# VH-VL binders against Rhythmically expressed gene 2 protein (Reg-2): the designs that were tried, part 18

Target 1, 260 residues: Rhythmically expressed gene 2 protein (Reg-2), of Drosophila melanogaster (Fruit fly) (q94915)
Amino acid sequence: MRSLSRFRLITFDVTNTLLQFRTTPGKQYGEIGALFGARCDNNELAKNFKANWYKMNRDYPNFGRDTNPQMEWQQWWRKLIAGTFAESGAAIPDEKLHNFSNHLIELYKTSICWQPCNGSVELLQQLRKELKPEKCKLGVIANFDPRLPTLLQNTKLDQYLDFAINSYEVQAEKPDPQIFQKAMEKSGLKNLKPEECLHIGDGPTTDYLAAKELGWHSALVHEKSYAYLVKKYGEDIDRDHVFPSLYDFHKKISDGAVVW
Below, E stands for the ipSAE of ESMFold2; O stands for the ipSAE of OpenDDE; V2 stands for 0.75 times the mean of E and O plus 0.25 times the DockQ between their complexes.

## First folded at step 7 (VH-VL; framework fv_bexmarilimab)

Design f1 (from d1 with light chain S30R; at its last look DockQ between E and O 0.86; V2 from the best seeds 0.82)
Fold by OpenDDE, look of step 7:
Structure f1 (fold): chain C 260 residues (1-260), chain A 123 residues (1-123), chain B 108 residues (1-108)
Amino acid sequence: as target 1 above (260 residues)
Amino acid sequence: QVTLKESGPTLVKPTQTLTLTCSFSGFSLDTYGVGIGWIRQPPGKALEWLAHIYWDDDKRYSPSLKSRLTISKDTSKNQVVLTMTNMDPVDTATYYCARVQTYDSSGYFLDYWGQGTLVTVSS
Amino acid sequence: EIVLTQSPGTLSLSPGERATLSCTASQSVRSRYLHWYQQKPGKAPKLLIYYASSRQSGVPSRFSGSGSGTDYTLTISSLQPEDFATYYCQQYGSSPFTFGQGTKLEIK
């Protein structure tokens, strides 16, 4: 992993980078819904979850943080959950919505809903073995609500990380430069330069291009082909910095096959 | 390939209602996050947003023109229709339809545009 | 509404020169809500930069966007003949959807 020795800060996205859902939100919602007497088709739940995700982010971006007036992130999720079930033909009664939504909100803080992505834990372990915290900080930059620290703790990823930044608390979402700047500050490293930073994520725009635009180095972990990615997002995506998984990234780094 | 095309009358009399249709291909208005917007540009002047409609039928209007505007979609036909009432010579402009797009569920922009249609309001 | 003011109104430069276009917002706008468009005479606008600094697919590398808060900049490192056009900044961080008045980049 000699090629990483040049970096003083390495940051990761969380969702679909370090952690992924064990099951789709639709399926998970369906299971929990059934417990509360809200039975509906899991495929419909999945579909409507995605729809409401877009709607909520459109109308109340950053889990409500960027809304005027500000919406609490719990309320944000409650509204999403309510809409998802309502549109699936299983509207949750108002008197039950609070408890129901809270159950889901709490559940998604746990490892029940999340699992490590392929190679994430192994990579973090290896990085901590090879990179001294005094020389290189490992952190998280995620468009996430305030549950992020708890989630990282519950999944035992926090032991490898020096800090974790979520968009809600910093009041900025990727690709906003402010959240990356905040990460640099949080690192505590003096005279840290952008070219000494590496960001690894699954978002072509929010992670990869965002970091590159700031002068960071960037690695994209994505299942799609390079050809697809460059066609959609442009030629600024470097083929040599696209990996199908963190496992693959780790392997390539270990083999000395990655040039920055 | 994504394409959009505006159609409708190119000449409207004052006080009449303008009806424009945006026909598009290469994508579906059932796609999450996607929308169709209308923008106009008077000759030699800047762009002005009028309205747009999202995949979920949510509609947004210019506050200053809201009372005069109606937007609707027919997903099955890949068409969006804009109506503007009480047209005035000041409304003479090239009218564009464009795809409203996002890459991360927020931060919407207009990534593909029709060629535009010049609408002249005159007696 | 958020008013976007572009400067200068007209910029006269020669091919090969660097162009710097400014967009100032009356209120703070997040980067992901600020975009740039290019419009050539008699043509529809074309998306150039989205999310303040991301180039749309097919846009040459000589185009770059930067900025935060109320101040955003579009830079063309070395002007090509085809770059002479009108450029608009646009925001949708707050309703309504608004454009700047445009900067006309003309050949000197």
Scores: ipSAE 0.846, ipTM 0.920, lowest interface PAE 0.6, mean pLDDT 95
Fold by ESMFold2, look of step 7:
Structure f1 (fold): chain C 260 residues (1-260), chain A 123 residues (1-123), chain B 108 residues (1-108)
Amino acid sequence: as target 1 above (260 residues)
Amino acid sequence: QVTLKESGPTLVKPTQTLTLTCSFSGFSLDTYGVGIGWIRQPPGKALEWLAHIYWDDDKRYSPSLKSRLTISKDTSKNQVVLTMTNMDPVDTATYYCARVQTYDSSGYFLDYWGQGTLVTVSS
Amino acid sequence: EIVLTQSPGTLSLSPGERATLSCTASQSVRSRYLHWYQQKPGKAPKLLIYYASSRQSGVPSRFSGSGSGTDYTLTISSLQPEDFATYYCQQYGSSPFTFGQGTKLEIK
């Protein structure tokens, strides 16, 4: 871990970095919907979930935290779920909507719906063993609702982490610099410099570029090619800091092949 | 390759209705998070946002002009139409259409613009 | 309505110099809603920087954006002849979506 010894703070994104869905929301929503008599095609549910994700983030940013009046994050999800099913041809009756939505919300706190991304557990285990906590803090920075601590506990990742920040509770989202600044404060490290911080995530703008702008070092974990990423997001993406997975990142770090 | 082009009349008389068409290529309004916006610029003055329409047909209008504006799309033709009623000489401006884009589903910006069309409102 | 005030109104500099353009919002704007555009005479605006600090693809590295809250800055580290233009900041978070009045960057 020589190339990581310069860092006093290493932070991770969660969704599609440390954890991923076990099945698509289309499939998972479809199975739960069938139990409640709301039968829909899984492909329609997947399409309309994505549509409602965009609508909700446009109209009620940060899970409703940043709206006036503020929307509670549970209400935010209930509205997304209701819209997804209604647009897919099987509206859930209002009298059942509360229980149905809450069941789905509770399920997504658990390892029934989430699994570790390739290489995430192995990397965290080695980092905790080789980078002593008094010298290097490990944390999470996620655009996420307040279920985050429970999710990390239920997937057993919390044992490797010193803290986790979710955007809803701190009222700041990536790529805004404030959420990264709050992570530096939460670390409790004195005289922490941006160049002593590494952020690892899958978002080209929200994770990689945002952290780099603050003077942090950054690694991008992404399935798309470097050429695709540069074409879409610009030339500030460093080829040597883009990896297909945390498994590949871990291997490169272990081989001493990464230079910051 | 993303392109946008405005078309419509260049001279309009006071009280007439202006209809402008934005024709675009290289993208679809069926793409999540994408939209078309209309912006104008009076000669020698700053840019003013007028309206936009999103991929889901959600529409937003400048509050001061809302009663005069109508925006609509035809996704199959790759066109967006802006109609502005009761034109007045103060509405003389270059009118632009531009693509509305997002990378985080929440923050939007205007990444590609048409060349603009000057509309003069005069007797 | 959020008013964006740009300063200076006109900035006269020579090629090779550093330009600093200011945009001040009448109330706080999240960085993801603050953008910068360049406009040359007779041409459409061109996006330079989105989300306050992210360069649009194809924009030279001499352009950089910074700031948060109410105060935002566009910097051009070493001016080239093609950089002399009018620059606008824009907020796209609160309706009406507003532009600043512009800063004209001209050859001294």
Scores: ipSAE 0.782, ipTM 0.896, lowest interface PAE 1.2, mean pLDDT 92
ESMFold2 (binder alone), look of step 7: mean pLDDT 91; pTM 0.932

Design f2 (from d1 with light chain S30R R32Y; at its last look DockQ between E and O 0.83; V2 from the best seeds 0.81)
Fold by ESMFold2, look of step 7:
Structure f2 (fold): chain C 260 residues (1-260), chain A 123 residues (1-123), chain B 108 residues (1-108)
Amino acid sequence: as target 1 above (260 residues)
Amino acid sequence: QVTLKESGPTLVKPTQTLTLTCSFSGFSLDTYGVGIGWIRQPPGKALEWLAHIYWDDDKRYSPSLKSRLTISKDTSKNQVVLTMTNMDPVDTATYYCARVQTYDSSGYFLDYWGQGTLVTVSS
Amino acid sequence: EIVLTQSPGTLSLSPGERATLSCTASQSVRSYYLHWYQQKPGKAPKLLIYYASSRQSGVPSRFSGSGSGTDYTLTISSLQPEDFATYYCQQYGSSPFTFGQGTKLEIK
């Protein structure tokens, strides 16, 4: 992996980059709902999960951390869960809501709900073998709540990583340059320059453009075509740094086909 | 292919109620994170945000004007309606509707605007 | 209410020159709530830069945005005749959602 040798810091997003859900939230929420007597159609749950994701991020940004007054991240998820079920036809009674939500929150810390994305483990394994922490730090930058370290441990990705930054704890979320600057500080690297940093993620604005605007190098892992991405997000997306998966990224890096 | 167009009266008398319709195409208000906002610009002056409505029917109004404003949507017709009561000559302005958009669920902007309609309030 | 103060109010420059337009917020604004719009005489505003620094599709590369906190800047590296217009910054994070008063960029 010689084309990565210029980098002293390589960071990854988590959701849909390193890890993905094993099943949709609609199916998982439906299964747990049935156990607690709150039966809903899985397609309705999936639809209303997405609706409540947008509502909660609009009204209580960064899992409630950036809200005044602040909301605890577990309250944030409890509110999202309650709304998702209520809008799907089976409200969870207030007396059961805390236990129900805590059960879901605990499940989503584990490999029961998450699995590696295609090629993520293989890439991390090879990076750790070829790039020792003394030469290059590997980290995570995620818009995520404080469960992130536990999730990485339970999915066995923590062994390949030097640190993980979650947006809730640092009170800064992507695409804000502050969270990337916090990652540079967390790396502990002296005289680290932006052009010595690479960020890899699936978000065209939150990962790719945000890191690029800070002067980092960036790679976008996304299922959509380059033509689609440029049409939607603009011409600042470089064709040579867009990949369908981490498997494809790994292959092209190994073949020497990527220039930064 | 996103287009927006404002329609309604161009001349109203003081104290009358103004009703403006934003008709749009190329997108749906059923899309998560999408909305329609209303902005006005008095002749030769700066832009002023008035109100917006989101896909989930959440509505926000300029605090200084909220007692005079009502916004609503008809998703099946691809229309959003703004009503402003008790019009006064100082309300003479070009009124624009624009699409509210987000890429990250929390950062919103106005990516496409209508051509605007000049509304004159005169006795 | 967050007040956005743009400076200068009017900027007179020749084609080929660099323009620097400032937007100062009365309190801190997250960069992804700060946007820039261009308005040519007699036309509707057009989104130019979103999230402080991201160019909207079709916007020429001579336009760039930067800044964080209270201080934001729009730069046009080499002015073209079609760039003479009024530019507005806007914050969309805290109600009421506000625009700056505008900077009019005119031909000297």
Scores: ipSAE 0.780, ipTM 0.896, lowest interface PAE 1.4, mean pLDDT 92
Fold by OpenDDE, look of step 7:
Structure f2 (fold): chain C 260 residues (1-260), chain A 123 residues (1-123), chain B 108 residues (1-108)
Amino acid sequence: as target 1 above (260 residues)
Amino acid sequence: QVTLKESGPTLVKPTQTLTLTCSFSGFSLDTYGVGIGWIRQPPGKALEWLAHIYWDDDKRYSPSLKSRLTISKDTSKNQVVLTMTNMDPVDTATYYCARVQTYDSSGYFLDYWGQGTLVTVSS
Amino acid sequence: EIVLTQSPGTLSLSPGERATLSCTASQSVRSYYLHWYQQKPGKAPKLLIYYASSRQSGVPSRFSGSGSGTDYTLTISSLQPEDFATYYCQQYGSSPFTFGQGTKLEIK
């Protein structure tokens, strides 16, 4: 992985980059809902989960952190959960909502709900073997709530990472330059330059383009074709820096096939 | 291909109600995050946002014009209607409808616009 | 509401020159919520830059956006004849949607 030796900071997104859901939120919610007597169709739950995700992010961005007045992130999720079930015909009674939502909130801190993405663990392992922490820091930059550290610990990814930044605590979401700046600061590296930083993520706008705009190097891990991505997000996406998975990224890097 | 087109009267008398229809194609208003917005521009002046409606029927209005504005959607017809009451010559402007869009569930912008329709308010 | 002030009001330049357009917000606006539009005479506005620095599909690389907080900039590295238009910044970090008053880029 000689091509990565130029970097002093390498950061990763989490959701759909390092970790992914073992099952869809709809299915997971359905299973838990059944335990609490809230039975409904899993497809409806999935659909309404997505709807409420958009609604909540629209109305209460950054898990409530960016609202005025500020909403607690637990309340944010509680509202999302409540809406999801209500719209699915299985409204959770108010007296049960706290316990129910807390159960889900806690569950999603564990490896029960999450699994590593293809190649994520292997890549991190290899990076730690080849890159000394004194020379190169490995970190996470995620639009995430304060559960991120616990999740990384529970999934045993924290052992490879020097730091993890979530948008809620830094009060900035990707693609906001501020969250990337915080990562640079958190690295503790002196005189760190943007061109010495690499960000790897699945978001064409929030990860890839965001990093590039700051002068970082960027790798996009995405299942869609290059043609699709360029058509939708513009020609600033470099074909050579788009990978279908971290496994593929790792392989290409190892083979010396990636030029930065 | 995404297209939007405004339709309605081009001449309105003072105190009358303006009704504009935005007809669109190439996308559905059932798509998560998508909306339709109305923006107007008096001749030689800046753009002014009026209102927009989201896929979930959530409606947003300009605070200064809220009392005069009503926005509604017919998803099955791919149409959004804006009504503005008590029109005045000062409301003479080109009225645009545009798609409200987001890529990341937050940060909404207007990525496609209709050609606009000039509405003149005159006696 | 957040007021966006653009400067200069009019910018007169020649083809090939660099253009720098400023947008100042009365309050801090996240980059995520700041966008730029181009409007040519008699035409509808066109989205140029979204999220402060991301080029809309089809927008030439000579266009770039930057900034944070209250100060944002649109830069055209080398002006082409088709670039002479009015440019608007827009925010939706806080309701309502607001536009700047526009900068008219005209041929010198």
Scores: ipSAE 0.841, ipTM 0.921, lowest interface PAE 0.6, mean pLDDT 95
ESMFold2 (binder alone), look of step 7: mean pLDDT 93; pTM 0.946

Design f3 (from d1 with light chain S53R; at its last look DockQ between E and O 0.84; V2 from the best seeds 0.86)
Fold by ESMFold2, look of step 9:
Structure f3 (fold): chain C 260 residues (1-260), chain A 123 residues (1-123), chain B 108 residues (1-108)
Amino acid sequence: as target 1 above (260 residues)
Amino acid sequence: QVTLKESGPTLVKPTQTLTLTCSFSGFSLDTYGVGIGWIRQPPGKALEWLAHIYWDDDKRYSPSLKSRLTISKDTSKNQVVLTMTNMDPVDTATYYCARVQTYDSSGYFLDYWGQGTLVTVSS
Amino acid sequence: EIVLTQSPGTLSLSPGERATLSCTASQSVSSRYLHWYQQKPGKAPKLLIYYARSRQSGVPSRFSGSGSGTDYTLTISSLQPEDFATYYCQQYGSSPFTFGQGTKLEIK
């Protein structure tokens, strides 16, 4: 892991970087909906979940934290869930909505709904073994609600991490520079320079470019090709820092194939 | 390749209703996070946002012009239409349509613009 | 309404010089809502920088954005002849969505 020795702080995104859904929201929402008498097609639920993700982030950013008046993050999810089912042809009755949404909210903080991404556990294990916490901090920076610490505990990733920052609690979200600065502060490292920080995530703009534009080093884990990514997000994406998975990243770091 | 083009009358009389069409290609309005915005620019002056419409038919209007503006889309025709009622000489401007885009589902920007059409309001 | 005030109104410089264009918001604007556009006479505006710092595809690396809160800056590190134009900042976070009045960058 010599190519990582220059870093005093390494941070990770969560969704589609360290952890991914075990099944699509369409399937999970469909199963829970059936239990409450709200039967919908799984493909419609998946489509409308994504649509409502965009609507909620447009209208109620940061899970409602950045809304005036502020919305509680549970209410934010309840509204997303209600819209997803209503648009899919089976509205949840108001008297059932609170309990229904709470069941989904609780389920999505567990390993029932989440699993590690390819190579994430192996990388974290080796980093924790080889990089002493006194010299290199490992953390999470996620646009996420306050369930994040519980999720990391329930998926057993918390043991490898020195801290986790979620956007709701700190009232700052990627790609905004403040959340990265709060991560540097949370690390507790004295005289930490941006060039001593590495951020690893799947978001071309929210993770990779955001960190790079602040003087951090950055690695992008993404299923799409470099050519696709450059065409869509611009020429500031470095081919040598794009990887299909954390497994591939780990292999290339171990082989000494990555230069910062 | 993404392209947008404004069309409609270039000369209108005071009190008339202006109807402008934005015709676009290279993208679809049924794509999540995509929209069309209208911006105008009086000769020699700054840009002014007028309205936009998103893929989900959510519509936003400049509050000072809201009573005069209507925006609609026809996704099958790749067109967005803006109407502005009760035109006045002060509304003389170049009118642009532009694609509204987001990469984080929250922060939106205008990544491609049409060439603009000058609309003159005079008797 | 968030008013964006750009300064200076006109900036006269020679090719090869560094240009610094300021955009000051009357209220705090999250950087993900702050964008920069370039406009040449008789042409449509062109997106340069989105989310305060990210270059649009095809924009040369001499263009960079910085700032947060109420104070944002567009920098052109070494001016080229094609860079002489009017530049607008825009906030897209709070309705009405507003542009600055523009900074005209002209050849000295």
Scores: ipSAE 0.816, ipTM 0.909, lowest interface PAE 1.0, mean pLDDT 92
Fold by OpenDDE, look of step 7:
Structure f3 (fold): chain C 260 residues (1-260), chain A 123 residues (1-123), chain B 108 residues (1-108)
Amino acid sequence: as target 1 above (260 residues)
Amino acid sequence: QVTLKESGPTLVKPTQTLTLTCSFSGFSLDTYGVGIGWIRQPPGKALEWLAHIYWDDDKRYSPSLKSRLTISKDTSKNQVVLTMTNMDPVDTATYYCARVQTYDSSGYFLDYWGQGTLVTVSS
Amino acid sequence: EIVLTQSPGTLSLSPGERATLSCTASQSVSSRYLHWYQQKPGKAPKLLIYYARSRQSGVPSRFSGSGSGTDYTLTISSLQPEDFATYYCQQYGSSPFTFGQGTKLEIK
C-alpha cells in the first residue's frame, strides 16, 4: 500500500461506501410497518421511499438543516416516512406517527439495518495497521444526519476512524467545499494541503468530482462502467481511480496498480 | 439522445394568452429528480427563469409572474405546457424549455435546452 | 431574491489569452446551486459548469469553475475562437432561480 503513504488524510463516504443497507428501505419499512398495522407492498414502499428521498432532499435539503425555517432532522425523517407509507396506501395515523417514525429512526442507528460494504472493514483494518495516526488521519465525510457517530460506533467502524463529519452538523453538504475544509480542520494536521488528502466515495459528483475539484485526490467506488460515468458526469473522471468496490480498491492498492 | 423543442404561436396580441408546448425525447418525466423548466430571453437581454415542473408534478413559478403562469405536464406524451396570460409587448422574448436535472440528490440545473421560440407580442 | 451580478459586462480578449469571469451573489449561495451557461448568438444556452466546479460532459478542460459563498468565477485558461460568447451564471437554490446579467466575451 505504498501508494497511499503520500496521503496525510484519507476520508470516506458512509452510505454505499463503508456501510450499506442490509435490506432495502422498502423491505425494512414494510417489516416494521407490519408491526404497527401498516401493511403494504414492499415494492411500493421501496419505490415511494426513493421518491420521497428525492422530494425531501429537494424541498428540505440537508435533512432540514438548510431549510428556512430550519427543520429538525427527526422531523425530516418523520415526514419522509409518513409520505412513503401514505403514498403506498398505508397512511400512518397521526397519533401513531411519532412512535412509529421514532422506532424506525432508532432502528437505523443500529447494525440491524446496516452492514459493511464489500471490503470496507478489511481496508480500514489494513490502513490502520500500515498508517500510523500521527502520520495519516482516517476520517468520514458524509451527507448524513447527527446519528452518524452512533451508527459508526454500533457498527464498530469508529475504532478505525479518527473523526467523522456529517453534513447536518457542519451545515454544509457535499459537494460544498466547506464540509471538506471542515474535515481538514478536524484532522488537526498542521499545514495540511489538499494534494495530501484522499477522499473515497460512491457519489460521482458529491464525492469524486467534489474532492478532485478542490485539489484532493479522489477514488470513486461505483458499480457502473467508466464509459457510463464519463458520459453522464463528464470527462474529469479518471478510469484508474474508479473501482467497483472497496475490496477491489484494496486489492489494486496492495498490488501497486494505482497511481496518483 | 436528449432533445427538447418548443412549439406555439410566434405572434400574440396584447392581453391574449400565450400557450407554449415543450416536446421532449430521450428521457422520461417519470424519472426521479427530472423536470422541465421554462426560461425566456428578451432580444439582447439576459435570461429569466419563469417556471418548472418536476416528475412528481410539483410546480414552481417565478413569484413576479406567478399570477400569469400555469405549467402542466403530460408524461405519456412527453410534453409540458406553459400558459402565460395577459401578454404585453414587454413579454416579447425567445422562450426556451429545458430539462431540470440533479445528480446524487444534490442541486438542480438545466442540462439540455430546446432551440427556443421567438414570441412577439404586438397589436 | 438572490441577485447575481456578473463582471465585467464585456470582456475583450484575443485567442490564447486567459479569461476570468466573475459572478457575485447578493447573498450566500451553496456551490451545489451555482451553475454557468454559455450562449452563442442566435443559439440556446448550453450548460457549461454545474455545481460551481463540475464540467458538463463534452466541455473542454480549459473551462473551470471556482468559488464559494457569494463569489464565483469561471475561468477559460486559453481562449479558443469558439469560446467567444455570452456567459451566464445561475443559482438554483432559492426561488426565483435567477441568472446573472451575463458577460459578453468578445474578440479583441
Scores: ipSAE 0.931, ipTM 0.959, lowest interface PAE 0.5, mean pLDDT 96
ESMFold2, look of step 7: ipSAE 0.792; ipTM 0.899
ESMFold2 (binder alone), look of step 7: mean pLDDT 93; pTM 0.945
ESMFold2 (binder alone), look of step 9: mean pLDDT 93; pTM 0.946
OpenDDE, look of step 9: ipSAE 0.923; ipTM 0.955

